VHH binders against c4kar8. Designs and how they scored, part 292

Target 1, 263 residues: c4kar8
Amino acid sequence: MAELSTPSPASPAPLDGGRGDELEKFTLRGARQILQLLQDLITHRGLITAHTGGGHSFMTAVLKVDEERGRVVLDPSPDPQANRRALAAPRLTCVTQLDGIRIQFPLVGLGEGQDKGRPALFAPLPAEMLRLQRREFYRLQVPLAHELSCLLKAEDLARKPVEVSARVIDIGAGGVAVVVPTGAAEFVIGGTLPACRLALPDGEPIELDLEVRNLNRQTQRNGTEQLRVGLRFAALPRAADTRIQRYIFKTERALNAKARGGL

## First folded at step 16 (VHH)

Design kc58 (framework vhh_vobarilizumab_d1)
Fold by OpenDDE, second read of step 17:
Structure kc58 (fold): chain B 263 residues (1-263), chain A 125 residues (1-125)
Amino acid sequence: as target 1 above (263 residues)
Amino acid sequence: EVQLVESGGGLVQPGGSLRLSCAASGFTFSDFAMAWYRQAPGKGRELVATITSGGSTSYADSVKGRFTISRDNAKNTLYLQMNSLRPEDTAVYYCARVEVWYYDSSGSTYEFDYWGQGTLVTVSS
């Protein structure tokens, strides 16, 4: 009777240092972003697994965020021993999921007490929160109401420079998909469109180079043919990346809120 | 509505004793930590004593060994027994409900959301 050793749930491997740069892209450090994400966790009653080290964890939730005092309030474990471990731990690693996205954040400096007569754990606001969205694969379907556009600098069949205003239909960290009228320009897969302008709702257009990655002819419901062009960001300044990410995050949150009947 | 009503203040000679009471209403008294703080004329507010819902007590160094905070949950009443009173104990004493308290490596934090009107304690010859 071979005792099937149930494989001990592998402690999440410490995120190896070499992936640091990639993780930075997913790390929120802005106070407003952190606060918003914590509020979202409250709103959605997100269960959090708090790891105390040594293979120990307990389930908790964010109960309150106090922006003025810079603290977060957590639901204590019903297990007093878990709470003791939490308080003794130099750091809690909190792991949760919101809208299918893994969220991880550290808490340090835990205290125990009460909030309005209820037992609670207290910690300073996290300095950072990791939102592990697979940016490279995630494409936000742009709401029609946002009217995102991209001014494409392309060439026509005669190789004459033309500017085409294209509607953005989806956007991700790596690029955009746009629709253009058939025949508006000639696109070559692998070709670069220099000095294009992506218009976001939050400010001035972003100037960027775009690489044509795919072309798909599509027929609209009205019988009109359009060309869907998949474009990669060839060189995206950090500031532009941040703006794009902010837009995606904000829009996603709004869409999810609407889907939940909150709007 | 949350109400805290202090009583028991008065004039007392040095070395004398007083017992303050705070009648609480409008909330589940037993669930909340409570505190006494005082304010002497021209001075800031000073935390005197705290008592948790579980009955754990803490005192300011200035009153340790002389004052005792206690509670009767059945009566919704907080008490402060003050013995060996000194002129420097002269103050308005306030009962307060602790909205938030916590203890961490930096120490204890107390935040109050309700307090009474206070009762004057005068220690004078």
Scores: ipSAE 0.759, ipTM 0.897, lowest interface PAE 0.5, mean pLDDT 89
Fold by ESMFold2-Fast, scan of step 16:
Structure kc58 (fold): chain B 263 residues (1-263), chain A 125 residues (1-125)
Amino acid sequence: as target 1 above (263 residues)
Amino acid sequence: EVQLVESGGGLVQPGGSLRLSCAASGFTFSDFAMAWYRQAPGKGRELVATITSGGSTSYADSVKGRFTISRDNAKNTLYLQMNSLRPEDTAVYYCARVEVWYYDSSGSTYEFDYWGQGTLVTVSS
C-alpha cells in the first residue's frame, strides 16, 4: 500500500499532501517554533533540497531569518536555470533533515536580489513547518514468532457487532496493517472501529480506536485469499504511544543485532 | 569605514541641468546596488533612482525621462544627471548604499544602510 509508505527521513522526496490530516499533529504553526527551527538549520548549516515541481529541484540553505520583516533569505543555485524555475514556481517545497528529524516546509512568493552585495533569494516566512521523527513513517515488519494480534470490533455483513482477531503484519507510530479471515467482517474506508484491543508481547492489551484507511485483497502463494486492512490510530494516550514505540524500537534493535551476527 | 560624499548641487533655473556625483569609499563599490534619495523642505525622503551592481536602473515616476542614474566602478563614483529641472525638484539629494534589494511578482523592495550628508539643489528663477 503506497498510502502506508512514506519516504525515509534521509530522503529528499516530498511527503504526499493527501496525508494532510494525518500529518497535522506534526505541523508547527507557532511563529516562535518556526523561527527556532529555521535558526537551527542556519546553525547546523543544513542543506535543503528545494522542489520546484515537474521533477526539478536544487540545493539551497537558509542564510538568514528576519522575524521583524517576516522573511527568510536563501542561498541561490549556481545554476541560473534552477533559479528561474524556482522564481516561476507557485510554491517551493523545501525538504531537509536535522539530527535524524525530517523537516519540510513550503515557500511562496519567492524573489531574487542581493543581501549586502551578495546574490540571494527571499521569501516570506513559512506559515507552517512539518517536523517528523523517523518513528512517524517507519514501518516494522512484525516477526511471525511474536504472534502480534489486534482484536477488532467491527460489523458483519448484516451490520451486527462482531469481534475479529486479526494478525498484525506491520506496525508504525501511526497505525497497523492487519490480515483478517475472509468473510469475518465488513470494512469501509474512513469507518471507525471503537475500543479495539492491540496485544503486545509485554503487558495487557492496549484499548484504542482505529480508522480504516485502506483495503487490499491478497492472494497468498498457496492460493488462499485474505484481506489486508490498513488501520490508523485515531487517538493514543501517551502511555499507549510509549508502549507501541518501545515495542518497535526493541524489535528493530533485536532484528538488527541478529542480522549483524551479534554486533 | 563606509563613506559617501555627494557633490554638484547648486542653484539652477527651471529647464536647466545639473550632474550630481557621489564618491564612495570603505567598501567594494562594484558589489553594491546604489541609490539617490531626495528630501524637500518639510517632507520625508523620496527614492529618486536606483542602479544595481549589474547596471539595471529604476526611477521614480516624478523624474522618469528627465534623470539618468549611472556609475563608474573604476572610480567608485555614482552619478545623477538631472535634465529639464522643475521648481518641485528643489531638495537635498542624498547618495545611499542599498543593503538589501529584491524583486518578486508584487514588485521591488529596497533597504538602505548608509547615506551621505547630502547636496542642495535649488531650482528657481
Scores: ipSAE 0.673, ipTM 0.860, lowest interface PAE 0.8, mean pLDDT 86

Design kc59 (framework vhh_vobarilizumab_d1)
Fold by ESMFold2-Fast, scan of step 16:
Structure kc59 (fold): chain B 263 residues (1-263), chain A 125 residues (1-125)
Amino acid sequence: as target 1 above (263 residues)
Amino acid sequence: EVQLVESGGGLVQPGGSLRLSCAASGFTFSDYSMAWYRQAPGKGRELVATITSGGSTSYADSVKGRFTISRDNAKNTLYLQMNSLRPEDTAVYYCARVEVWYYDSSGSTYEFDYWGQGTLVTVSS
């Protein structure tokens, strides 16, 4: 079985498509469904990471879906080299998110030209799209105002115990992504952090074991460096699971109400 | 509103020359690729020549070496210089604006959204 990544802003890497049987229930093959999903990406101005292979990718967006001619129109990269790599690639693997749902699709037969005088990339409509609507793949972007934190029980470089308060940037049923100050602790992918404490609004911190799944070092616009750590819930008690899901549901409803003109 | 107005057609003897002009208005001419089409009596339309906004040109095999497409962005005008004219070049010639063009592994695609009214070219004695 292929190990599937939980969708996260810290890790847009493509999922393994070789396990089609595992992903079949999340695969859209209906022409109408594909057209509607692509149109939703246009409407919500969804940014797409297009992987060209060899560790290269560029940021793009769907500009237009032409149902009659069976093609999509994409925003080219401002980097000419990225566009050349894309045109030379046998396929693009496009990865994006819409309302916390991970979307992935291939594009084959890329062309370069113009649409109404503007540079554009052209490709036939994808024959399939992955839309990962499973609970384990949903990630809520945590509002800064919630000041959600997780106290991590980790080790420093000398293997001595250290406690680090990390800001939670996203949360799902399967885990959290946190920001840790550079040098505050050492993390090893696959390592377990026991008895960490997740502080949700309204109530005592939840004690849980976390497994390190991914690490990403990101330089901020002010020049400071942050470590983003993806953490999986190793053994989540039912009461804790219920409380986390309740927080996600309540926060999503509140955010949707604000986005649609509520208080 | 987009307008394309052709001129320069007429009667010419075999071996003669004509220059067609297309005056464009209602859009930023320099941003668009442009084309010349022709339609002979009782036949379908044939793409004769294209020119991109960057100046790259293409020609139908039937006119290569005899026709030259060019543009003057300052005057918003497209030209077709036709030399060594043959009776089989007799047709109505249309100026067209390219809405979409692209190149991929299967070749080139050109799609048009506006055409002029056409100008008649007759090659005969």
Scores: ipSAE 0.608, ipTM 0.819, lowest interface PAE 1.1, mean pLDDT 84

Design kc6 (framework vhh_vobarilizumab_d1)
Fold by ESMFold2-Fast, scan of step 16:
Structure kc6 (fold): chain B 263 residues (1-263), chain A 125 residues (1-125)
Amino acid sequence: as target 1 above (263 residues)
Amino acid sequence: EVQLVESGGGLVQPGGSLRLSCAASGFTFSDYAMAWYRQAPGKGRELVATITSGGSTSYADSVKGRFTISRDNAKNTLYLQMNSLRPEDTAVYYCARVEVWFYDSSGSTYEFDYWGQGTLVTVSS
């Protein structure tokens, strides 16, 4: 069955439907608003993590929105197995971000085919989209050039201690998301990884206790598999919190300055 | 620019056979699904057969077992082999390029963007 996951600052995991009353104010149901948000994802080339259930997902993007026919067109995975899982799933849960704002929406009735000779996935427009503009859900997408890493203390398949250097892909006030090659270590949701080391661009690595909040096996757009691990800061010293916030602030300002001043 | 040119039409007796060809140019033929349509005098266009880039085929119930759609990607050519022809098969036959196709749990969808000029098939004694 599909694993129940809760949203956290460290997780790309889908939001719990039991929070419906609290999330209603963040839910877009107007057709025009939904179309505009999907178009914004196209314009900003937003990468989408599409969850197919069973802890599996793949990276996709919205290629076009057809308002007249009421459908969205998605980039298929180059991995045929990921596409087969998506087509077999009763529902696709799509998670993405624009300017640090978390966006989530369901797609049902997925089809496979071609648009102008190019492989594509097709779905009816979603009836609702979540757009969460809360500080606790803000995630900075880490620029690849920053080469941020976190040395994780975990266990291998034989339950033997292992150290894994994981690339940090996003970071927020409450945690990080990292990518690890599939099979490099075993992770258990709710498990604690003690004395991990987060390497920021300035100064010594920060020693942190991390809690595993979610796991996702992602097929990348080039067909390679990776394990995405969402990690919560279990006990964050004030000095570490200050350094992390400073990194987020400075990186966001630099990216915003480039967007405004660049051509 | 995209061009589709049909050939092979003519007059044939009931029970006879014809092979239609469609020469495609102006696009990467091997990437596209293709179709054959027909239009009898005073009637709308009827979808006869489709073939995907991978070679999967579909047929209208009226022609199943009698017609075979095929393609030669090296020659950029679409074919329709018509056997056991009936007077009701008399029509102008059009080659068409599939702009969009997909299948989902409810079935298949096909949408078209280009058609050829057509070739006349007359089935009569």
Scores: ipSAE 0.652, ipTM 0.840, lowest interface PAE 0.7, mean pLDDT 86

Design kc60 (framework vhh_vobarilizumab_d1)
Fold by ESMFold2-Fast, scan of step 16:
Structure kc60 (fold): chain B 263 residues (1-263), chain A 125 residues (1-125)
Amino acid sequence: as target 1 above (263 residues)
Amino acid sequence: EVQLVESGGGLVQPGGSLRLSCAASGFTFSDYGMAWYRQAPGKGRELVATITSGGSTSYADSVKGRFTISRDNAKNTLYLQMNSLRPEDTAVYYCARVEVWYYDSSGSTYEFDYWGQGTLVTVSS
């Protein structure tokens, strides 16, 4: 696979706009398609990571899409500093997923106020939305009940080896996104973490090398901050790749069965 | 059901004062921004004053320094204190609920969903 200067598909970080020509076939520009996709995010209660630049982001959601007024309404952060960063940013890059498909869109001209007495952020409807219908960009949101973790081999502030158990947030063919406890380790973008151990529900932990692709200090919807780390699988053996893919497919089937009432 | 009922209008001489009241019901008053509009005979509606749920106020240049908007959340009531009244202030005054407001780099936006029936203020000798 060719290595691009953009973050890996497993990363929650936005894809570089310099790929515009390559991503054109995945770009929605029709007003009705954009409105429908935003409405689907509301219906499915899709959580959005809004990137404000400088490695900062916050969790939000689309509360309302107003076709008549040409705007979208977002859930503000309970952290006033996160909202101030968002309002000061020339652009928000919003990243989310719907049915495992990565969705990314820009918001420009953010405002702060209220909708029907409730605090809200306002922005004009995006002129385009990226919907990446490719398997390399697919990421499964890991169910909390699975308690899926990855034991990271990293270094502390004094460059001494440390092992950190990180919760896996999402997983795809190219990597994982994890939440690291505050102060547990130091990470450098482009650095390699050797011999990490990914614990899947069925069988022994998978030993693999992970490359740090992105770091995001994320303000949660409850106002707390956490460090999200995007990690790429380096030289993944086929047997490990097969196990990861089986986990993804099995979990998708279970989630789809549950949505239909299930067993 | 949302109801806004204005009172306090009447005939007053130039230089006089009036206090308008708006009784609100059918919603959580303290959560919403509120406004006063007026419509003079033969003219369109003019936004006179706004007050946010947090108490921040704004005024039209024509009334700044003479009118004061205020609210009493315990009574679900909006007020407009009008001092140094002029013949040009003659209008029907409407209470309005702010459905949407926000501030961005371009300025402020206000949108209204409910209006009262209005109360007539006549300033003449």
Scores: ipSAE 0.569, ipTM 0.810, lowest interface PAE 1.4, mean pLDDT 86

Design kc61 (framework vhh_vobarilizumab_d1)
Fold by ESMFold2-Fast, scan of step 16:
Structure kc61 (fold): chain B 263 residues (1-263), chain A 125 residues (1-125)
Amino acid sequence: as target 1 above (263 residues)
Amino acid sequence: EVQLVESGGGLVQPGGSLRLSCAASGFTFSDYTMAWYRQAPGKGRELVATITSGGSTSYADSVKGRFTISRDNAKNTLYLQMNSLRPEDTAVYYCARVEVWYYDSSGSTYEFDYWGQGTLVTVSS
């Protein structure tokens, strides 16, 4: 379904390729633009979530872009199983963020080997890259020090009600992404979690309904696996929207001030 | 300064054996995949054998079962043991450093940044 293919703004889940007409204005197809954007990802050491299909992904980064050879070099996962899934996939869908702007691109024809004796993954340069500059796709990476949590009202493996405290890893105008403890609850894409409680640092928890938009078993840089759940705000009162936006802007200002003060 | 110096070439009769050596200097030899190339008179360069930093080897179909590539990281030396030599093996043999290699669904790719001067192997009589 088209509805199920729409990503939460707070999640790194890939956008559906069937929405090409909606996304065409955000699609970069010029070789120079693609090379420049990939170089920007290298310069900022941007972490990339590479989706291999079947709800699986791994964390990677662009190590090098070779314009003359027409290829990119990626950091392999320390988990051999994640690399095997990537090599077996017909395509990788790479999702990242640069200065709050969502970036997504496909890689086809993945190979494995070495660059100057160091393990690496290789792929031809993407023919297109998506660069979404719209507010609805922006998401703030939540600082670990904030310890943001969302109390989810879900069901366990036996379909019994359960409450799960999940760590919020990113947040945007349309939703949040959370990390759920392994085996704590079952999630169905398109399912609604009623009366969940989002705890921001200042004030009372926000009570709201969340819709499950995506599920991702993500292999981390240390080789461990976690379940990441993308959740859309199904019904967001104006007061809640204001508090969430205030938190995002306040946190961005604090992070920017800290970065500038580091001279 | 990267240097690769081949030795061990010579004249040998069909069915004979030779061992080629390549002395490497100017880089961390143990980190790199290394290769042997050959070039027969009037032909382009042919990849003969490769050995990765981890010790995995590959061979051209024309030499499988007859040639063995090996390395000694303590001595920064690459070797090619050539057995059951044939007139068709007559060529200049080059040591090469592999900058990049990878395997995908279409096959293997090897890219080289340095080659030695070469050592002549003649299989005759």
Scores: ipSAE 0.574, ipTM 0.794, lowest interface PAE 1.2, mean pLDDT 86

Design kc62 (framework vhh_vobarilizumab_d1)
Fold by ESMFold2-Fast, scan of step 16:
Structure kc62 (fold): chain B 263 residues (1-263), chain A 125 residues (1-125)
Amino acid sequence: as target 1 above (263 residues)
Amino acid sequence: EVQLVESGGGLVQPGGSLRLSCAASGFTFSDYVMAWYRQAPGKGRELVATITSGGSTSYADSVKGRFTISRDNAKNTLYLQMNSLRPEDTAVYYCARVEVWYYDSSGSTYEFDYWGQGTLVTVSS
């Protein structure tokens, strides 16, 4: 049951080719490494955010890797429109996380059909995968049970101030990703949200300024659409940074202990 | 255990008709795309017709207008109605379960995991 309630993978914006030379050191091109990483995503039931362009994405998962035929099989969206967008896209950018490490890969040549009588999406194996093993790219997926929230100070369509309680889905050294209720507020990439309040377990909420870095409308595996907002921490006081790092470390230890206890 | 059992093959004169049946068992028949293949003496296998779980059909150009593929999901049975038979239709006909199918920019892909034993159709005077 708890596994089905686990938050979806982090949904920050895909890293682009404008930083290609900088990202080369994190790029896996070996067939063996790519196959092993995809298999690890299957084994750990890693959820993937597949970006189809135009600020749209949907939740998927790797169902199967076929090494002999050089293809990957993905779980289609229950929303036919999300699948239609994916099939029409020149490429999918798939973003996921495994043990806090951000993983990103392109899929080109997407097809739709069936595997053993069940609907599926098919694509050639990616020629490369990005695996970001740096602290600045590390994101803790927030356990749903923690009910972590951030009170955002934003504006509505009429530029009237509103306060929105948003669920935190991931957190790292540089920011958070949140789910915003439909119609709650308007967001502009590069805009600043002053004096927001991040509620961590144990202690008073942390007051901080957030910058909007990305916006994404995601079709969930149940077919519903959610607005996901990536927010960068502006200047953080040392005390706030320490509390965030402590929460991340404590939660990682608890998750690792729970996983090992399952043996 | 998946089983596909063909029946209805035989000797028929040019211009005649035959109805082939394939009894499927050991899986949820209604979920699968099903196909009829044939192999003529000294030739490779030719895909004759496909039918999706929803009933959409496709045919090889050589049989369009003459053959009709159909299915009865309640009876777990696949059919091939063959009309206006020609000597070139002489072949062993196989019922097949489609394990994988998909459509992409390069076209349709069909991959099969189970085949019947085949039923011989001879068209001769």
Scores: ipSAE 0.591, ipTM 0.827, lowest interface PAE 1.2, mean pLDDT 86

Design kc63 (framework vhh_vobarilizumab_d1)
Fold by ESMFold2-Fast, scan of step 16:
Structure kc63 (fold): chain B 263 residues (1-263), chain A 125 residues (1-125)
Amino acid sequence: as target 1 above (263 residues)
Amino acid sequence: EVQLVESGGGLVQPGGSLRLSCAASGFTFSDYAMAWYRQAPGKGRELVATITYGGSTSYADSVKGRFTISRDNAKNTLYLQMNSLRPEDTAVYYCARVEVWYYDSSGSTYEFDYWGQGTLVTVSS
């Protein structure tokens, strides 16, 4: 097994089904679409986190999709207890990612057995799959080597204007997450930071207004406290949107090539 | 490549016994679940007994308590011990390799990819 590392991950936690009105437009219910998406997970060797409830999950993968018999075949866990929990669960919630797109689907009626002499888990094809293909849900983890920064126009604790150069840790079509040293500036959820400047490697900084969406205080391994700030882009010009998308695409391609060992 | 060869069939009186054998080759026998099927004249195939690699067995209600399926992984051989034979047991008996099996809350599922040529069992005078 690989050692667990804890930067703050894009959470693999299941999305709440109670947001049905919001998530309906991302829900696939067509049999052909479901089969194609499951086949894509096989082709890309996508790792799946399967949640069995009660805070338990295990790592699996789709081994086979049997359209004729209407079932999916999964790689069982090497941990027998994880498999027993999965078999006892009324529903398995599977979470994965394909090309930056988050995918979630339920499996009901799990069975345990073999396929061509190899241990396997079996389940009926899911009736629905969630595919979050809105660009605002995609977040590129920014390589440290890129030194991507955003100059924030904010206020200190005394309400005096201050400019803070914050490191961008992730970026998407809808915003960025940045890291700010503790005490450098004051942020309020819902507050607007006008005329900030996002520095991309390939040109002049992009001037933009940012809205504070979330705040998280993290203590790093060296004991340094960092404030993570989630920021939404407010009304980007088309040229700025194009430059941000180009950076995301170019960086993702480079990271994909590196992960594949430059083959 | 995959071959299943049955033997041991024949004519037997009601109440008698027979032991069928199936010699398997061309695959790793010990990895696969195996089964015995039968087909009586003018009828469809009936699953008689199954056995997993680990030795877990299942039987059709019509043969429970009378038939015993077993395997010898070292010899790549599947067996069916048939006791208290009845005229309605008359059929061609087939050895089969289980391609897929699983257990869920609804019961067991077995699917097959290879079959032997069969051995005839006749229960009569």
Scores: ipSAE 0.599, ipTM 0.827, lowest interface PAE 1.3, mean pLDDT 84
Fold by OpenDDE, second read of step 17:
Structure kc63 (fold): chain B 263 residues (1-263), chain A 125 residues (1-125)
Amino acid sequence: as target 1 above (263 residues)
Amino acid sequence: EVQLVESGGGLVQPGGSLRLSCAASGFTFSDYAMAWYRQAPGKGRELVATITYGGSTSYADSVKGRFTISRDNAKNTLYLQMNSLRPEDTAVYYCARVEVWYYDSSGSTYEFDYWGQGTLVTVSS
């Protein structure tokens, strides 16, 4: 009778310590930061997916933040069963997006009631909020006052080389979006624009190759038609990447300071 | 403007009964939870009874089985039927609109945004 030695359950592999540190960089724990982010969700009417566990979720929104009482008010589901699951769950995992950034936060201690005659869900303020800003996908909306421009080397409809000065409307680590007058040049998705020049406020223009990734026609309020061109950095020197990142960081900080009632 | 006007208070003997009324105006009465609370002389405010928009009721232990909170949404009126009154029930009774109520694992929470001027109930031999 050979005693089948039941294999000792393999100790769960230590969660790779490196991923935890990366997540910490994106985790907000400051009370003011949390409150501000929740308020931003209200302002933008951000839809939130609340996960109750077991593969169940429902759509909600933050309706109110009560700083004095340390609570958040959520829109209940129109499905009573979803609300029951939410109330029974030890934790809700809320997931949303704001300005293309994924936001995730837990809610614990959910209650049900009314706020000013409206049904609502109540929870204590989250202790932490995860803001997953993927550097590669983040796009800074360029302030008009910065007057960023990109000199595009393109072709017209006759395939004649033309140079078009385009206003940069957003910038990220991976590329820029620009606006050009309709008919200024012909752009082909997947096409490369060689030896373009990106003008930053901090110095000489950056010479770079751009790849056309998307084209969107936009009609302005005045009836003028413009073409929005999404451009990827095809080859970016390290020094140029550093300058772009520095600009983005500096500008974001300034915008955030202004939004907080700073200078 | 939100208004709450209590009535029906007065002098009553121990064991007697009173019915308080609260006339509500200036808001959609049917959407709000309502409450009665009281303040006895020299004592703090005490929540007496609550009623949700759906008609669910709760009572303080001191009045449970003796008092009944009810509402008539068609008349925009809240009621408190008080039976088997005791001297310790002597207080000014206030009608209140519940701005916020919720129930969680810690219990029920009520917050009020409007209240009436109150009506005096005196229970004395």
Scores: ipSAE 0.595, ipTM 0.809, lowest interface PAE 0.7, mean pLDDT 89

